# VH-VL binders against ATP synthase epsilon chain (atpC), part 17

Target 1, 149 residues: ATP synthase epsilon chain (atpC), of Salinibacter ruber (q2rzv2)
Amino acid sequence: MADELTVDIVTPDERSFQGPANGVRAPGIEGSFEVREDHAPMIAAFGIGPLIVKTQAAHEYADMHNDRIIFATSGGFLEVIDNKVTVLAETVEPASEIDVERAESAEERAKRRLEEGVQEEERETHEAARDRARNRLRVAMGKVGTRQS
Below, E stands for the ipSAE of ESMFold2; O stands for the ipSAE of OpenDDE; V2 stands for 0.75 times the mean of E and O plus 0.25 times the DockQ between their complexes.

## First folded at step 9 (VH-VL; framework fv_vorsetuzumab)

Design v84 (from v76 with heavy chain N52Y; at its last look DockQ between E and O 0.06; V2 from the best seeds 0.00; counts 0 for: pae E 13.0 > 2, placed apart)
Fold by ESMFold2, look of step 9:
Structure v84 (fold): chain C 149 residues (1-149), chain A 123 residues (1-123), chain B 111 residues (1-111)
Amino acid sequence: as target 1 above (149 residues)
Amino acid sequence: QVQLVQSGAEVKKPGASVKVSCKASGYTFTRYGMNWVRQAPGQGLKWMGWIYTYTGNPIYADAFQGRVTMTRDTSISTAYMELSRLRSDDTAVYYCARGTPLFKGFWSAMDYWGQGTTVTVSS
Amino acid sequence: DIVMTQSPDSLAVSLGERATINCRASQSVDYKGYSYMHWYQQKPGQPPKLLIYKASSLESGVPDRFSGSGSGTDFTLTISSLQAEDVAVYYCQQYRDTPWTFGQGTKVEIK
């Protein structure tokens, strides 16, 4: 149960994570999926949701069991080739760095805009903002803490 | 101001149980985990376990598994530790200690401690 | 379990002199350039108090005469100029792996 993957998570602004892992779970467009050792080559899109790096290495961002790191992401692409996982994310926030108060405010603002009857052409923008805020709250509060084998 | 106030000293006989309370104030109780640590007379500190106050899920040290139960009541911001089948070597001061924020990185820095609860187990 | 061993068990230091406490882990507590250990101070009749986190970072309100150093398996707490209020037992603690474990403590007294 060694960490046989190498993971590199990059955003437009900076590299957010680099390290060993034994699994990466992403919120794929068609459902959650996981990359483990010796995964076939793949490129997949993912959307708003939790991005989970499973690792036995200690890390400041690791959960209580010290065996995974949970990020809130707004979407991106994942590539796996030869046990190298590259994640190109729009945004990535580790659970511990999420500002809950600001995420709550962002969700409320988006809900208010949608309830006020926004124009149809701008509806997707406010729905995305609501969904991003909701995901950040769930990640920060441990609502995505269920472990997968 | 962050405070952890524990229940008073207890004297118990072998075979009994003890339940220690730890009332938190000055912060959002469900955003931090709660550790329990004990200190036998003249000895060092021993970690007993940790509870996720948000979910109520505990993690116990192996040495206490099967005898310890950690719970909390979020309505009164209070954590509890119950130790059963007491033995004389359970005589110790029992501390609650606030742990890593649930929404910040997980490290076991116990930044605020209760005053301690002395439990004496004697025949 | 990761065993934390402190030395000495006890030391007496003159006021204004340097006190040095060592802590050795049975296996490395490092990962990716970070050392996963803390120091606590316990004054007589009081609960422990966080002193230094992440091996070398001072907790808020801790005087700068306290410092932490080291990495891997070997760590040091230094009090550069001992004061009367520093009489206490000092504990190191690792958080690399559960169960969290403490050293056995080092008692610091004034000579």
Scores: ipSAE 0.006, ipTM 0.536, lowest interface PAE 13.0, mean pLDDT 84
Fold by OpenDDE, look of step 9:
Order: structure tokens, then sequence, then C-alpha cells
Structure v84 (fold): chain C 149 residues (1-149), chain A 123 residues (1-123), chain B 111 residues (1-111)
């Protein structure tokens, strides 16, 4: 068995990360969960939040902080098989590539819509938009230790 | 109704390659993985690997690493398993089997199987 | 590799009687409260059929005379009342670690 994880993070359009890692942390339904070496096979859904890869491997397109690469994701699922972690996400953005101004604008737009009053059936959509924007901002600022409310 | 239909029987010589197809229907092909399992005559079941149909990424058993290639064509909901450098002990019935449903959490059972493809390797 | 060992290799049971098949793993297939194993049925000339998933969950369409139990390294498949159509080879399978491995099979026949 491998001494470390092999991780693939992909969207339908692109591969955001591929390489060795010591761990992957994802924003699960019941809070953040972490995959480490020799984790049992698993499929887990995750939502809006930070996706963190613990690795010392260089990544050309990733924002590394010490031994961590931090991504903002809008959700997807993660599979673990024999120390191979496959992350299929709807969106993945490394911290360094996040457009902060765009995210700020998006958050304000969503907040305004919610404050102005929306139909009940539209509330969740605007809340999700707000949460996505906030997540981008938090990730960009390196604030990934807490779950969004 | 979920169906997996495999290609017909193959007779090969040692050193040759064989490619078995598995056409899926009755469900969203890319929402489930596809396993390959073989069974030698009178023997038990051996897992060869599986493929993430959504991405096309395979995971192989070590015993077949470097000799097996699993692919898929999503446009026709078909999975493929190619085994190269065939040996006599590769003679077996090869099955495709639908695997873990994606986005459904913890589940790795093979709930639907193809009818099997007999591959005979002989001089 | 995790080795799955079934017992017995063959079993003859009278119609209507209980059939019990055991499966032992070389190491625990449990993780965080889950048991990573399944049971399959294979009749002659047919592909395997899923019977029990996650150690004790009955697959849809499978008669309730089939049941699975156990945890850790020891698991059991039970047929409460053997029927003629239950004549088959039964396999346990672990998916705790790759490669996913099967037991050697247990042939169930009518006495």
Amino acid sequence: as target 1 above (149 residues)
Amino acid sequence: QVQLVQSGAEVKKPGASVKVSCKASGYTFTRYGMNWVRQAPGQGLKWMGWIYTYTGNPIYADAFQGRVTMTRDTSISTAYMELSRLRSDDTAVYYCARGTPLFKGFWSAMDYWGQGTTVTVSS
Amino acid sequence: DIVMTQSPDSLAVSLGERATINCRASQSVDYKGYSYMHWYQQKPGQPPKLLIYKASSLESGVPDRFSGSGSGTDFTLTISSLQAEDVAVYYCQQYRDTPWTFGQGTKVEIK
C-alpha cells in the first residue's frame, strides 16, 4: 500500500490538482471531514466551503500556504479507493486565483436581494449565492478554520 | 430497467490482447462506476478494477497493473476492458458490474452485472 | 490483501430448513461503525447477483428469508427457510481495502 495519498481534483471542464498528498479536507454535510492515509473506501458529498490539500508537492496553479493548498468549492463528491482520492467538484478555485472584487460584489448582490425580500422558493438560491461568495472571500483571505453560517 | 450487455466470446493466443465491451442502459451511465470482475473456470471471483465513468479515471488491482486498460465512451454508455499480453491463466469469464452510485455516499456494491464474456487463451 | 475465507465450502440443507454460511476476513473490514462487505449469489451459467450489501442490508427484490449479520472479521449469511431456487454458490466480498476480494464461495445444495 502507498505511503501517501494520490489526489485528483477535477471539474467537468478541467483538472485543478493532481499529485501526492498527506490529506484532503472537504466541507461535508455534517462538517468538515478529512481523508488521510489508509482511509477506508468512501464516497462523500461536500458542499460550499474550503477544500484543503495537505501536500509538499509543488503545484503551478495552486496557492500553497506552508504545506497546504486551499481551494474554494461550491460542492461535489469525494471518493477514496486505496489511497487514491478523487474529488469531483462543480467548481474549484485556488485561493490565489479568486477575484476578490467579484466575490465582494456577488456577496453584496445576494445580501441585497435577501434584504429586499424574496419569495420563499428563491431564498435558498440567494442564500447559496451569498455563501459561495463568502466562501471565496474567506478562502482568499486564508480564513478556512470555521464553517459558514 | 438496468441492463449491461457485454461483447461476445473471444479466443486468443498467448501474447495477444483482448478488448471486451460493456454497454449500459436503463440508467445514467456517468452516475455509477463500472467494475470488472473475472472468473476462471470452476473458480471464484476476482476483482480487476473499476473506472470512474464520469472522468474516465480507472483504478486497477495490482495483479493487473500495467496489463489492463479500462476506458469508457460516454456517448454510447459503453465501458471497455482491454487485457494485453494474454496468458493461458487469463482464460475466464469476464464480467462488468455497475458499481458505487455517485453522490449517494457510502456504497460499493455491484448491483447489476453483465452476462459475462468468455475469453479463452490457448496456443 | 484482505483474505476472505468462507465456511463451509459446501452445504446440503433440506428444503425449508435454515442454511448458514460464514465468512471470515483476515483483518477487520470495519471502519467508523460500518462493515465493508457484501454477499452475492451465483447460479450456474449466470452472473453473480447482489443479495446483501453493507453486511446486513437486503438488496431490493431479494426475499426476506435472506439476511446478513456480523462485524469486524466475522460475518454470516442466513437463509431462514431454504427454497429450491436458492441452490447456488454464495460469495462474500470485502471493500474495506483494495483489491476488493471475494470469499472462495460456498455451494448450497438441497439435501
Scores: ipSAE 0.007, ipTM 0.583, lowest interface PAE 9.9, mean pLDDT 88
ESMFold2 (binder alone), look of step 9: mean pLDDT 91; pTM 0.931

Design v85 (from v76 with heavy chain N52H I59L; at its last look DockQ between E and O 0.05; V2 from the best seeds 0.00; counts 0 for: pae E 14.8 > 2, placed apart)
Fold by ESMFold2, look of step 9:
Structure v85 (fold): chain C 149 residues (1-149), chain A 123 residues (1-123), chain B 111 residues (1-111)
Amino acid sequence: as target 1 above (149 residues)
Amino acid sequence: QVQLVQSGAEVKKPGASVKVSCKASGYTFTRYGMNWVRQAPGQGLKWMGWIHTYTGNPLYADAFQGRVTMTRDTSISTAYMELSRLRSDDTAVYYCARGTPLFKGFWSAMDYWGQGTTVTVSS
Amino acid sequence: DIVMTQSPDSLAVSLGERATINCRASQSVDYKGYSYMHWYQQKPGQPPKLLIYKASSLESGVPDRFSGSGSGTDFTLTISSLQAEDVAVYYCQQYRDTPWTFGQGTKVEIK
């Protein structure tokens, strides 16, 4: 299918993506959802998970089949208007730029703190850190989007 | 083959303005930001600003804020830099330079440069 | 603004010998495990050319006699065996924080 969506991804870190697409899948709060050509106008929140841009365009971040670009995200908002998808994300990391060793260290640290016990006020923070690290690892290793969704 | 071709040399009087064009070819224009950098005679490089070619949103160096306007026309893959109220110390070669892909955020390695446009400001 | 200071301003090196150019940033240019620093070469009468990105990564098509090293505030460009074609002015550039700034340049010439 032709790439009739335009995707624009903006983060506070000024890391952005812009390009044509035929689909965008985001990790919605109530489950993964996908935007395609001629989607009704929508604004939706999303959380920690893979953000997937499906595209026919050649791209250095494309997966081995050259049909999608997979990002790790920590959450944000997605807006669709007139086949333009604008993503305002807290963080966005393409799979090839994820530092696997740092993500492994971050996961281990969070797991250790949760195993040692934490005060209730801190539990959600450590669980989020663990979940962010796990997501980054899954994305970096190509373990998303086909068998897990 | 990535190529950036700039408009020709300009001679201006103090107080005038100049608009330099930079036509891109060999890549998808709206996937890479465009930088503008100048080099005064016998001097080093000075970054003037950057434009997000997809959205058209510019970011200017403070030294040029209020005098520079960066725009683009996506239909002809061309970026523009206009500098107003020219002074003699604006005499320089002005370069456009392609930044990193916009999906990489603001990590600007300027991998392809235009040939430069000489602007001379003299009375 | 982050000030980039190169040393020396110029150097003359015999063919085949090592050339070393230093670049110091007024504050750290590291962020998220990366050094936000590039090196450019500008030969006489030409626009600049990217040599090294992210402090130590060699740009495609650049000879392996060029290398970059360093982190934080101190960076080095090394030409292990100077060739006649390496006569140029070399610039470091930080892109950690806007405005992006360049060092003043280091002119390399044959002794």
Scores: ipSAE 0.000, ipTM 0.490, lowest interface PAE 14.8, mean pLDDT 84
Fold by OpenDDE, look of step 9:
Structure v85 (fold): chain C 149 residues (1-149), chain A 123 residues (1-123), chain B 111 residues (1-111)
Amino acid sequence: as target 1 above (149 residues)
Amino acid sequence: QVQLVQSGAEVKKPGASVKVSCKASGYTFTRYGMNWVRQAPGQGLKWMGWIHTYTGNPLYADAFQGRVTMTRDTSISTAYMELSRLRSDDTAVYYCARGTPLFKGFWSAMDYWGQGTTVTVSS
Amino acid sequence: DIVMTQSPDSLAVSLGERATINCRASQSVDYKGYSYMHWYQQKPGQPPKLLIYKASSLESGVPDRFSGSGSGTDFTLTISSLQAEDVAVYYCQQYRDTPWTFGQGTKVEIK
């Protein structure tokens, strides 16, 4: 494992993933960014979008497609130190565990509120809710290649 | 009330090491990162590094890589910054500053600062 | 590294008048409507104090006369009516990417 990343994805509630990986892609502030082997030390924030772990390792809670485990995240920050990637996220949901119906309902609620008109100070909250819901839906459907967040 | 209390002033010779402590209170220590920022006399602020108080993992600015060591003792909610091979240009006030809440979405500002520790390096 | 450049380096303003400080980043610090920018106030002999976070949000306890604006690479801190207690050095800071960097500071004095 000397030539691989060690990835640790955690939330306040649980550890969502721990294991070796060839890369980690996160929805960064300048678009998606990817951490690979021997990446320079860094701390980077990320927002709503797909969190992708490229790995051959089995994960019982993850939905692996094309050697990738895809999670939906609402944001956090990523730390890289000596090929150890620590992801501290507010929320992390593997594609296979996403409740599609719930996400659809959430999206519609947020969209309706925005269409009805909200105060400026509340608009961001509803937009974020919409985006989180959309992200969950996209991740659940494996549609993460065209849009990151 | 959130407080960061730093250790007292230090006078060191070139080539020596200095270790500054920062004791946190009024909040959950391991819920927030800790930054170290220094300020040379009459100069601006320079970020030295950050420590993940939960894991203990530090990240250092390149300018200090190899000379700085950041640690923490969670049992007493204290962060430490040790700077070795001191030079005259290391003379500065060193601050600890509470950083981003861990496990949250976006970076936060340095919302609480220690009172600063003056380190003087002179032959 | 992202370089933060403030202007002016020093500013003298009469009491009750508007003070404006600019901060320019060498590259954008924005993300989906958020700007990874903070403003700090440092009075003589004291540590810095957070004034504005996320470019335009006023920190708790900070007077309303302080405001922040801007996006992308250009940001502004405004003191609508300068008070005696506002004499200080003000710093902008980006937290888009490590290393986190500060502007060189702007000294605000009373004219």
Scores: ipSAE 0.013, ipTM 0.596, lowest interface PAE 8.8, mean pLDDT 88
ESMFold2 (binder alone), look of step 9: mean pLDDT 92; pTM 0.935

Design v86 (from v76 with heavy chain L102F F106Y; at its last look DockQ between E and O 0.35; V2 from the best seeds 0.00; counts 0 for: pae O 7.7 > 2)
Fold by OpenDDE, look of step 9:
Structure v86 (fold): chain C 149 residues (1-149), chain A 123 residues (1-123), chain B 111 residues (1-111)
Amino acid sequence: as target 1 above (149 residues)
Amino acid sequence: QVQLVQSGAEVKKPGASVKVSCKASGYTFTRYGMNWVRQAPGQGLKWMGWINTYTGNPIYADAFQGRVTMTRDTSISTAYMELSRLRSDDTAVYYCARGTPFFKGYWSAMDYWGQGTTVTVSS
Amino acid sequence: DIVMTQSPDSLAVSLGERATINCRASQSVDYKGYSYMHWYQQKPGQPPKLLIYKASSLESGVPDRFSGSGSGTDFTLTISSLQAEDVAVYYCQQYRDTPWTFGQGTKVEIK
């Protein structure tokens, strides 16, 4: 067994992270969960929220938090096999690359739609949009770990 | 159109191994996981495992851990399930079923199924 | 493991009448308003067919007489007006964690 996790975070378009890590936190069904060394094999879905990689390795996307790289994700699958963590996400955005103004606008747009009243079948779409925007803002500001978006 | 075509029926002796194939077509094979589910005669559905067709990594149900091996050949869009040390209670219809897209979609819904492969284990 | 328990085990309903199947999970399968469970239909001699995904979304091609509801641990599949072709065994399935588990099935027959 490896003494450390190997993490691979990918989207349909790109590889957002690849390298060693001490842990990976994802916004799972039962709340945020963390994968560490020697974690049992697992497939887990995750939703909108912060995806956090704890690593001592040098990375340009490291955020304000010591040894943590924080991404905003809209959801995906996390696979753990033999200390290899593979994250297949719909979207992954490092904190440093998030457009705050865009996210703010997106949040307000979604909120406005919800306040104006929408059909039930559309409500979920707007709620998701709101949540994604809020998550981006939280991640960008380093406000993670207090509440999930 | 999405299709999953499985290999033919198998008759095996106890202690033997069986390998079932599932050829996928009509979609990008590596964008969807592949599940294997079996059904004993007159019984319900039991999930055996799942393979990440993109990475090739499988996750097995504990009940089959150590006896089942799931693989895939991306060049021919085919998934394989091999079950070893067969017992009489392994007699069942074995299904491959396409999983949810890796990058989006409804989670873990098996939206397309193979026609099933009957495996009979008898002395 | 998350255990899925369906009720009843079998159900006989007259043509045109409502059929209701319940599924209970041993623990919640929800996350932020989404329920990670699905419903399948299996007719004799055929593989299962996806009916409802994420608790309430109708799969493409499935008649709208089928509907799903519920959240948390309790879910329901409803056939508003049972048709002859609806005779089958129905299964609920959860995706919260591995192993992914099915209910034991509910056999729906015509009364």
Scores: ipSAE 0.017, ipTM 0.633, lowest interface PAE 7.7, mean pLDDT 88
Fold by ESMFold2, look of step 9:
Structure v86 (fold): chain C 149 residues (1-149), chain A 123 residues (1-123), chain B 111 residues (1-111)
Amino acid sequence: as target 1 above (149 residues)
Amino acid sequence: QVQLVQSGAEVKKPGASVKVSCKASGYTFTRYGMNWVRQAPGQGLKWMGWINTYTGNPIYADAFQGRVTMTRDTSISTAYMELSRLRSDDTAVYYCARGTPFFKGYWSAMDYWGQGTTVTVSS
Amino acid sequence: DIVMTQSPDSLAVSLGERATINCRASQSVDYKGYSYMHWYQQKPGQPPKLLIYKASSLESGVPDRFSGSGSGTDFTLTISSLQAEDVAVYYCQQYRDTPWTFGQGTKVEIK
C-alpha cells in the first residue's frame, strides 16, 4: 500500500483524476520530470505541456494500451509526499476530450497576431496562447513526450 | 485587497508552546502557499517553513524541524504556526507571508506579509 | 544550506546619490538562465516589502530608481538616486533550494 502512488489532479473547477499510479510525468519549468514511488518530498512548478499518469488500471481516458492517461495542461504546481502526488493546475484536459477544431483556431489566431507584430508586453500573452493551443493539439494527436515549444 | 492579519502578541515561559494565526482575505487562500518567517530583536529575517494551503502539507527549515508545526483551515482562510519547547532565543516577531501561486505554474516571491506577531519568551 | 552574504552591513549615502548593495551566495542560485533570488526592503516597525523578484524584475509600485542585477553567486541592488523614504534595511533572499535563506541585511542611511 505504501509502495504505490496515490495521485490527485485538481483544477479550480473540478478534480480531473484521482487514483493509484506507478508514475506521474510533468512538464517542469526546468525540464520534464517524473515522480515514482518512494520519491523524496518535493514541490515543483510546471508549465504548458503533457501531464502523464502512468497506471496499469483501465480508464476511459487511457491510451490504446491502457498504460497511461495523457492530459494537456496549462501549467501548475506539483507536490509529492509519502507517495501521494497532488497536482494543482489551471487547466487539465484529457486527450480524448480536447476540442481539436477550437485548438486549431486558437493556434492560428495567436500565430496571426504574432506575425502582425505586437508590443513586447503583449507578445508573451500571444506566445502563451499559441503554446497552449499547440500543446492541446499535440496531446490530442498522440505526439506526447516532446517539448511543445 | 490582499490582507494577512495575524493574531496578537504572546508572552510565554520557556518550555511552553505558542500558536500564531494568519487570516487571509482578498484572494483565494488555497491558490498560494504560506511562508512563516521570524525576526529576532536586532536580527535579520529567518525562514521557518512553508505550507501548501491546498494539501495542508508543510516544509520546515532544518533549524525548526521537530519543534514547528504548520497547519491551516481552508474554511476560514487561516494558516497557523505552532512552535513548541520555547526557549528565550525564540523571542522574535513572527510573520506570515504569501508565496507560491499554485495555479499559475511559477514561483513568486513573498509578495504580501502579515503585520507580525511578537512572541516574548521569558521566565 | 545556501548562505547569502551581503556587503556592506551598513552604508550612508547622500540624498540624490547612488547606493549599491552587494549579495553573494555560497553557491549558484541560477538555473537555465534564471536567478532564484529576491530583494526586500524593511522600514523600522514595518514588515518586509518585496522590492525586486527574480534578481532584476521590479515589483508593482516600486520606483524605477531601484534596480537589480547579477547572476550566479553575485548580485547587486542599486538605488540610482537615494530618496529620504529609501532609508531602510535591505535583504537579499534565495529560493533556489530550501531552506530559503536571507542575507544578514544592509542598513541604508542618509549621510
Scores: ipSAE 0.072, ipTM 0.684, lowest interface PAE 6.5, mean pLDDT 86
ESMFold2 (binder alone), look of step 9: mean pLDDT 91; pTM 0.932

Design v87 (from v76 with heavy chain F103Y K104R; at its last look DockQ between E and O 0.03; V2 from the best seeds 0.00; counts 0 for: pae E 7.4 > 2, placed apart)
Fold by ESMFold2, look of step 9:
Structure v87 (fold): chain C 149 residues (1-149), chain A 123 residues (1-123), chain B 111 residues (1-111)
Amino acid sequence: as target 1 above (149 residues)
Amino acid sequence: QVQLVQSGAEVKKPGASVKVSCKASGYTFTRYGMNWVRQAPGQGLKWMGWINTYTGNPIYADAFQGRVTMTRDTSISTAYMELSRLRSDDTAVYYCARGTPLYRGFWSAMDYWGQGTTVTVSS
Amino acid sequence: DIVMTQSPDSLAVSLGERATINCRASQSVDYKGYSYMHWYQQKPGQPPKLLIYKASSLESGVPDRFSGSGSGTDFTLTISSLQAEDVAVYYCQQYRDTPWTFGQGTKVEIK
């Protein structure tokens, strides 16, 4: 009963996923990490990257071995207590819902701004925009056909 | 309006290599995977592999692993298939075929096909 | 590899009559309640054309006289009223496991 991992992924406006899972992998500040059942209590920060939920519900995302849902995230925090994982993220997008055209244009725009020169105060903003767009493209298209476990 | 145009027929000797091109038009090339399928004379269809046109990473059928190389050039919307160490039983028509959109996963529903490239291997 | 076997290898059907093609997989191509199988048509001198995806869904522009059914290891393509333009070789294809594999083909002719 209490040995199943439960995951709840929440953004400021919406809940993106809630349900049982056998693992959550997040792009931690010191590197990718995974939470599985019976993990010790902790809070960890994560940044821009893929957020992966290993779950049988992933079948609906149109892959024959849909045992994971891959989200693009802009960062957040992960808390685990008593096999309940709560993910608080600024943004979370499942791969199938990413608007590739918008992500491409956003990357090009940010890259152009950085190449044309910006003040120090604006540089971090444009670098973050570039990095978010690159991550969204990578999540939507870059890992398709690659099986990882 | 979607169109896949392949390179012309090739005649090769055993032991040589052949590289077939497939130029895509009418859609965004890097949003769809590309399959390669061959058909030997009087025989059915045989899947050779697939390439993620966004990353350039291929997946090969076991039977062709080690002899096939699939690549693409995104600047000219073109996929390539190279088959090395040719034998007489590699004589076939080789097709490129567009997969489903990459963001919808690794599907092999091939909705648009090139016209085919005949490769003949003989001494 | 999952072997796809079609039957018959060839069939002749009178114009306007029903044609039925069977495809059997060497192991189930079902996963979580869905059947991972497609059908293609190849007319003489042409590349293959997708007819039916996901076992039973008609591809856009395919006449509704074509239908697909089945599950597990046994699948059927039906042409309810054969037309002259339906003379072709028909292939089933599984996409449950790599390598994707095709049946050997079924040649449909007018009797």
Scores: ipSAE 0.024, ipTM 0.640, lowest interface PAE 7.4, mean pLDDT 85
Fold by OpenDDE, look of step 9:
Structure v87 (fold): chain C 149 residues (1-149), chain A 123 residues (1-123), chain B 111 residues (1-111)
Amino acid sequence: as target 1 above (149 residues)
Amino acid sequence: QVQLVQSGAEVKKPGASVKVSCKASGYTFTRYGMNWVRQAPGQGLKWMGWINTYTGNPIYADAFQGRVTMTRDTSISTAYMELSRLRSDDTAVYYCARGTPLYRGFWSAMDYWGQGTTVTVSS
Amino acid sequence: DIVMTQSPDSLAVSLGERATINCRASQSVDYKGYSYMHWYQQKPGQPPKLLIYKASSLESGVPDRFSGSGSGTDFTLTISSLQAEDVAVYYCQQYRDTPWTFGQGTKVEIK
């Protein structure tokens, strides 16, 4: 495709999105990065944060804000080649499908564990759980772009 | 159980090509990247490249760029490494090694290795 | 390229004693609080085996006498009590930047 990106977002269980886009923003390890048309070939890991697809295309699971579909992701691998963006993510949840109450409970559970004190080897696990929950809440509320991964 | 089984030893002349296969089993082939690492006799390990088994797209070390081709056949869970324009200093044991789960990040440890394929290049 | 330098090149240690291997990177292999470093064990005639991942995490099935520490440019693999089966060459490896690079290896043998 000469004038736009083709985006394919998949998890181990399903394909979460497939279609044209003008851009993809992912929460990279060095901060959020954005892929646009004619981007150089790239492979990159991304972490917990919002995965944003800029597109005019209809999506049945989309919660579009300002021509963007916002997903919550726990991390994955993004590959760009010839205007094809392949996103292999552990989890992908569109904003509209996020269970807010579940995420709130998860955040509180993780926070409580961290406050109670955990072994160093377990701390990262609980921090990640906290961050995933917070990300889901932020995405659900449309509060993206203000927090970097 | 995860297993990587490589093809047998090869003897080649300088200028020839060699293609080593690595058949994976015990896991979902397309969910993990595959690395290739070689080891010259009595020497250390050298990373040659990596292939995304899902997309088929490889990343090569610059040292091998233009001479190495990494491919995969998902139908038989097999990765291939072809090295062309062989030289004597290409004599080494070549290993395939499973990489990170593709959905968890770009790079991680090589947790399973093939038994190695000895490639001898001699006139 | 990031150059990994191990020390010493070879190490002879008595059974039951501590073995310490150092690995230095030519530049930091840290990102956002993580160290992109692994350790491998290679016994004679065998392929390498993953021992430690992410600088300090013990791979499943690896005895707890093995441990990894360090950050930035300096890392250490420790065998708290050397066993006969630990005779091998050990490699550090960075995956912070391509190409992935290994240390030159440290040969550990019994004194």
Scores: ipSAE 0.019, ipTM 0.644, lowest interface PAE 5.2, mean pLDDT 89
ESMFold2 (binder alone), look of step 9: mean pLDDT 92; pTM 0.926

